# VHH binders against Transcription initiation factor IIB (tfb): the designs that were tried, part 2

Target 1, 335 residues: Transcription initiation factor IIB (tfb), of Methanocaldococcus jannaschii (q58192)
Amino acid sequence: SVDYNEPIIIKENGEIKVVKIGELIDKIIENSENIRREGILEIAKCKGIEVIAFNSNYKFKFMPVSEVSRHPVSEMFEIVVEGNKKVRVTRSHSVFTIRDNEVVPIRVDELKVGDILVLAKELPNIEEDIEIDKKFSKILGYIIAEGYYDDKKIVLSYDYNEKEFINETIDYFKSLNSDITIYSKDLNIQIEVKNKKIINLLKKLRVKNKRIPSIIFKSPYEIKKSFIDGIFNGKDAKVFVSKELAEDVIFLLLQIKENATINKKSINDIEVYEVRRITNIYTNRKLEKLINSDFIFLKIKEINKVEPTSGYAYDLTVPNAENFVAGFGGFVLHN

## First folded at step 4 (VHH)

Design PA05 (from P10 with S57E Y106F; framework vhh_7pa5_2)
Fold by ESMFold2-Fast, scan of step 4:
Structure PA05 (fold): chain B 335 residues (1-335), chain A 121 residues (1-121)
Amino acid sequence: as target 1 above (335 residues)
Amino acid sequence: QVQLVESGGGMVQPGGSLRLSCAASGFTFSSYGMSWVRRAPGKGPEWVSTISGSGYETSYADSVKGRFTISRDNAKNTLYLQMNSLKPEDTALYYCARSRYSSGWFGMDVWGQGTQVTVSS
């Protein structure tokens, strides 16, 4: 069982999004007409939701969830692996490790610092035909990361040294016959764009919530790549104030066969998350049987006892796999 | 060889006016947007104003709007900056720059040597 705040990528009614597992499961249980109780465990049937799980060939795909459950807990354990990826789980929950060249489950209470865990190296790249071009996708990423819009205009701010991206932005909006005003304040360039069609699209995509829109998770590889370039502003690393956006970005990177390290920092007493891209990933521990798997193998750095966020621990059942992917960095967890 | 040569700088008292000129040679002047950029002592460059190749579009930094006017004479291959109501904060070396794009926006690829403007009593 996992903590309330653990991120999980789901597919529901054709939409792909990252949610908190506890929020998802609490809503399903609250809306259920028939809750089954097994001791302290509350169980509800789940319909129309898919999560990422691996099959017998060690490849990930979306698979349907049959049941969700929760139970009261008084303690959790936070497991931190190489690259500072982390997940909070109960003592009795099983994760996956390697034993005798095979991927096997292991209970959290049997884990030690230095043990190897199985995480996602790459996730399924769902590609649908969409009417978003590469240039818009990149600009959308920048708007979500750094921008602002209201009913009249889109506002984008740049350092004066970012001439290439400033020019790219201006050229794009001019190609759409947009009304563009450019301002300079000290060492910053501000671009204001008036284009009602684009503003209405941003409203439809709910860009003000500063999360990755479903359409991006379902876009072609080139569109996802351009979006990520916009989020990172052409750099290899980016500092996020929003943990939820950082989590979205990690899942999107995994879909385009990239990976990342995470570094939690404090800047002026504000907790921030630096995500650094790893574009040339490889299996860091070569095993004959697992060379072509979707897995990466990372050593445990820390195991810390922590307080549960909601007083409950959460679980879900994927009957055809008996595993799922969740956590900040994409951990493979046993049902 | 492409050249941009600025002139018209000097010393002026607060509230005064100056007109800067930039003489362009070595390229088809009317096909390029042109900009003025300034550098104050101890600071990085600050964009001041841009004009399109045709002269139909102009843009200004918030700090100079209503006080400065950019213009061009394509027959004379000359760019101008009329500076009114000058403030001590306008003290800087003023550069003429050519835009890589015909619109005259950012993407500056050729710069002049600069002309000094000092606003002091």
Scores: ipSAE 0.000, ipTM 0.141, lowest interface PAE 17.7, mean pLDDT 84

Design PA08 (from P10 with Y101W W105F; framework vhh_7pa5_2)
Fold by ESMFold2-Fast, scan of step 4:
Formats: structure tokens, sequence, C-alpha cells
Structure PA08 (fold): chain B 335 residues (1-335), chain A 121 residues (1-121)
């Protein structure tokens, strides 16, 4: 079982989004008329929700969830692997490791620092025929990472040293007949853009929550790539974002066969996450039958005892796989 | 009553230097950050440089960093931009702008008439 705050990417009613597993499961249980109780377990049937899991081909795909469960818990363990990807799980939960040249489940209470865990290398790239402009996709990414908008204007913030990207942004909005006002304070630049068409698009996509919109997770590779370039200011290797946006970005990167490292930072007493794109992924072993798998193999750096977020631990049943992907960085978990 | 008046523009050959000045009146100069913004023919406004009210902090566009220096004399209510190693790409109308405090940032609410800088042949 996993902690309340663990991110999971789901498909529900045609929409793809990243949610907190505890929030998802609590809502399903609270809306269920038939909760089955087995000892301390509360179990409810689940319909219409798919999660990412692998089958005998070692390839990830969306698969339906049949049941969700939760149980009271007094302790949790945070497992941190290379790249600072992390997941909070109960002592009795099983993750996947490599043993005798095979991918096998292993209980959390049997893990030690230095052990290898299985994480997602790439996720299903859903590509629907969605009409979205590549230039808009890039600017949308930047608005989500660095910006703010309301009914009157879009506000974008930059460091003074980002002048090339500031000029690119100004030129783009100028090409759309936008009204632009520039503000400066110390080492920071703020740009206000007034453009009714773009503001209407932002409202329809509900980007005010600073999360990646479902339409991006379902868009063609080119649109996803352009969006990510916007998140990272075109050529930047890193970006500082909220924890929730960092989680979204990791799942999107995995859909386009890219990866990143994560670092928690504190800036002016505000918790932020540095997401840094990587081209070299460290792996400890290759197996002939796994060479075409969607897996990456990372070493455990830390195992820490932590307090549960909600007082409950959560689980999903995927009947045809007995596994699912969740956690900050896409861990493969047994169920 | 609030007024910004630029001067010092002109024509210069590539590699030359110019010093722009901006005389401010009608407000407490040292209480405001000041900026230089330019507009090249056929293009939108491009931010060039900013200096804090005290003069302690300065910022530059990457296109001018190492070549331009912003400074101020609060006793004389004057802002300066020293432009060295000028390029044809620096050809533009240069504006002095005052930054008003708004939502944690200085808003550029007062602009001068601009001074033309032409770098050619």
Amino acid sequence: as target 1 above (335 residues)
Amino acid sequence: QVQLVESGGGMVQPGGSLRLSCAASGFTFSSYGMSWVRRAPGKGPEWVSTISGSGYSTSYADSVKGRFTISRDNAKNTLYLQMNSLKPEDTALYYCARSRWSSGFYGMDVWGQGTQVTVSS
C-alpha cells in the first residue's frame, strides 16, 4: 500500500491526468454504496478508471482498475532512488527488483540501500488527433511553469538573464496583435499580455491550477515536445516548479521517452522542486528479454521511516497485471 | 508634471560608443527603479537595462551585457546608459522609463519621448 500523496496518472472518461492516489480512493470509497470490510481493510469496486500497468510483454499500457482499498496505518517508509525519485509505501507492500536475471516482486521490509528497483523508462504515448498549434503549446508550457492569468491579462515572470526568451515571447504575442506591458524590479522582469483569444484558450484548458492539461497528455509527440520546451524555457536544462507540476512533468517526459532528476529546494521559505532533464540514465543491468522493456533500473539511495499523510495506506487491484505505476518518478508497484 | 527627457542619441559607426542621459523631474527620483527600453524599426519594444532606486542592483539584456552600463546620479535626478562596442543591431529609439511599484514589481508608468540611436556603415 502507498501513502495518500503518491501521484498516479489515470485515464477516466477519456481524460488523462495526474492525481493523488489517496484523494482518488477516498472519493471512490465515500461514494460507494457497497463497501466490503476485511479486517481493517475497506474495499470498494472501481469502474471507469484505468491506470498504467505492465503485462507479460514488459510494456506499459492503461489497464482497468477493478477494486480500490484503504486501511489504517501508523508507519510508512519513503524509498528514494537515484535521481531523487521517491515513493512512500507500507512495510508489507511489494515493489519490483531484479533477482537471478528476472524481474520479481520484493517486500519493502526486505529492501536495503543499494538494491535495484524497477521504474518506468517510458509510458504509453497517447496521440489523439487534437488541433493545437506548436507555438501555442510552447507558450502554454511557459505560462504554466512561470506565468499567471486572469480574465484581463497573462502575466509572465523572468530573470533578467532570460532576455532571449523574453524577446521570443514578446515577438510571439506581437504576432497575435497583443497589448504588452513590461515591469522590472531588481533582477526580475514581469510581462503583462492582453489577448482575448489566448486568455479564452487558457480558460478552456483550466491552466489556472498550474497543472498539465489533459489535452497535452493526449496530444501528438510534436505538441508534447513543444510544451516541454516551454516548461524548460526552450534551452534550459532545469525548472523550479511546485511538487504537483513536477509530478506532472515527470509523467509527460516519460511519454516522450525522456527523464529527469528531482531536487527539493527552499526559495524564500517556499518549497519548490527543481526538475532537471537528463540524457544519461544510469542502469545496473541489461537482460536480453528486457532489452525492449519499458523499464529502467535504479539503485535505492535512502529508506526513511515517515509518518502517514492521512492515517491510511492505499491500494489498487489491476486484475490482469497485479501491478501499477505510481509515485514521484513512476515506480512499478505490485498489488 | 512628472517628466522624463532623454538625450545623447545620434549616429555612430559600428564599434563606436554613445552615452544616453535621462533627466527626471516631478517625483522623488531615488524612490524608483529606472529602465532603458528600445524599439527598433519594425519591431516591438525590447527591455535593455534596469537599475534599482539606490543604484545597488543592475540588470541587462543578454544582447547588451558586457557592452552597456546603466548608472544613476540621484543627487542630479539623472539616469545614464553607457553604450560601448555598438552594433548595427543596436539601432533603435531608446526610451527612459520610470518603474512604479505594483503587485510586488515596478510598473513602467512614465516614459520619455525617446532618443534615436543609429549605428550604420
Scores: ipSAE 0.000, ipTM 0.123, lowest interface PAE 18.3, mean pLDDT 82

Design PA09 (from P10 with S59E R100K; framework vhh_7pa5_2)
Fold by ESMFold2-Fast, scan of step 4:
Structure PA09 (fold): chain B 335 residues (1-335), chain A 121 residues (1-121)
Amino acid sequence: as target 1 above (335 residues)
Amino acid sequence: QVQLVESGGGMVQPGGSLRLSCAASGFTFSSYGMSWVRRAPGKGPEWVSTISGSGYSTEYADSVKGRFTISRDNAKNTLYLQMNSLKPEDTALYYCARSKYSSGWYGMDVWGQGTQVTVSS
């Protein structure tokens, strides 16, 4: 079982989004008419929700969840691997490791620092035919990462050295017949855009929550890549104040066969996450049988006993796969 | 309607000084950043300096830092470039440009006809 705050990417009614597993499962259980109780375990049937799991070919795909469960817990363990990817799990839960060139489950309480864990190298790249261009996608990413909007305007701030992106942004909004006001404060440029149609689109996409919209997780590769370029403002690293947005970004990177390292920092007494893109990832742990898999193999750096976020630990049942992907960085979990 | 007219160019010896002027008309001068851009014979345009609409912020190309000073007089709708310690490589046609977007070269939407500066030994 995993902690309340562990991120999981789901598909529900054709929409793809990243949610906290505890929030998802609590909602399902609380809205269920038929809760099955087995000792301290509360179990509810789940319909219409898919999570990512690997199949017999060691490839990830969305697979339906049949049941969700929760149980009271007082102890949790945080596993940190290379690149500072992390997941919080209970002692009895199993993750995946490599033994005799095979991917096998191993209980958390049997893990040691230096052991190798299986994580996602790449996730399913869902590509729907949508009418969104690369310019809008890049600008949308920047709005989510660095901008803000209200019912009347969109506000974006740039450094003078971002000349090409500033002009690209202004030209794009001008092409949409927007009312634009540009403020130059020395070497900083602030752009205010008034366009009710665009603002209503941002509202429809729920951009104000500062999360990656479902349409981006379902977009063609080029649209996803442009969106990521907007999020990172043309750089390879970005500091996120929102952990949830950083988690969204990691899952999106995995869909386009990119990876990242995470570094938690404190800036002005605020906890932040620096995510650094890796556009070509490799490992020195080559397994001939698994070379074509969607897996990456990373060493455990730390195993820390931590307090559970809530009074519960959470689990999913994925029939026939007996695994699912969750956690900050895409861990593969068993049962 | 919108016009930029440069003046003050000429021939000068290495180590000499010149002050370029740009007279602006047809728009609210103080609302726009202004730049100087030069083009030497056989070369592409090189950005030289930018000044914000208020005059509070200035930026210079590395090749001219410490030698050139950009300034403006918003009451007279005039942009200036004071050029000191001139070198032969400063020889170029100097253009005054309005930066609608304050985004350097790409944001410049109105240009003057240019004024020639020749630095000869």
Scores: ipSAE 0.000, ipTM 0.114, lowest interface PAE 19.1, mean pLDDT 83

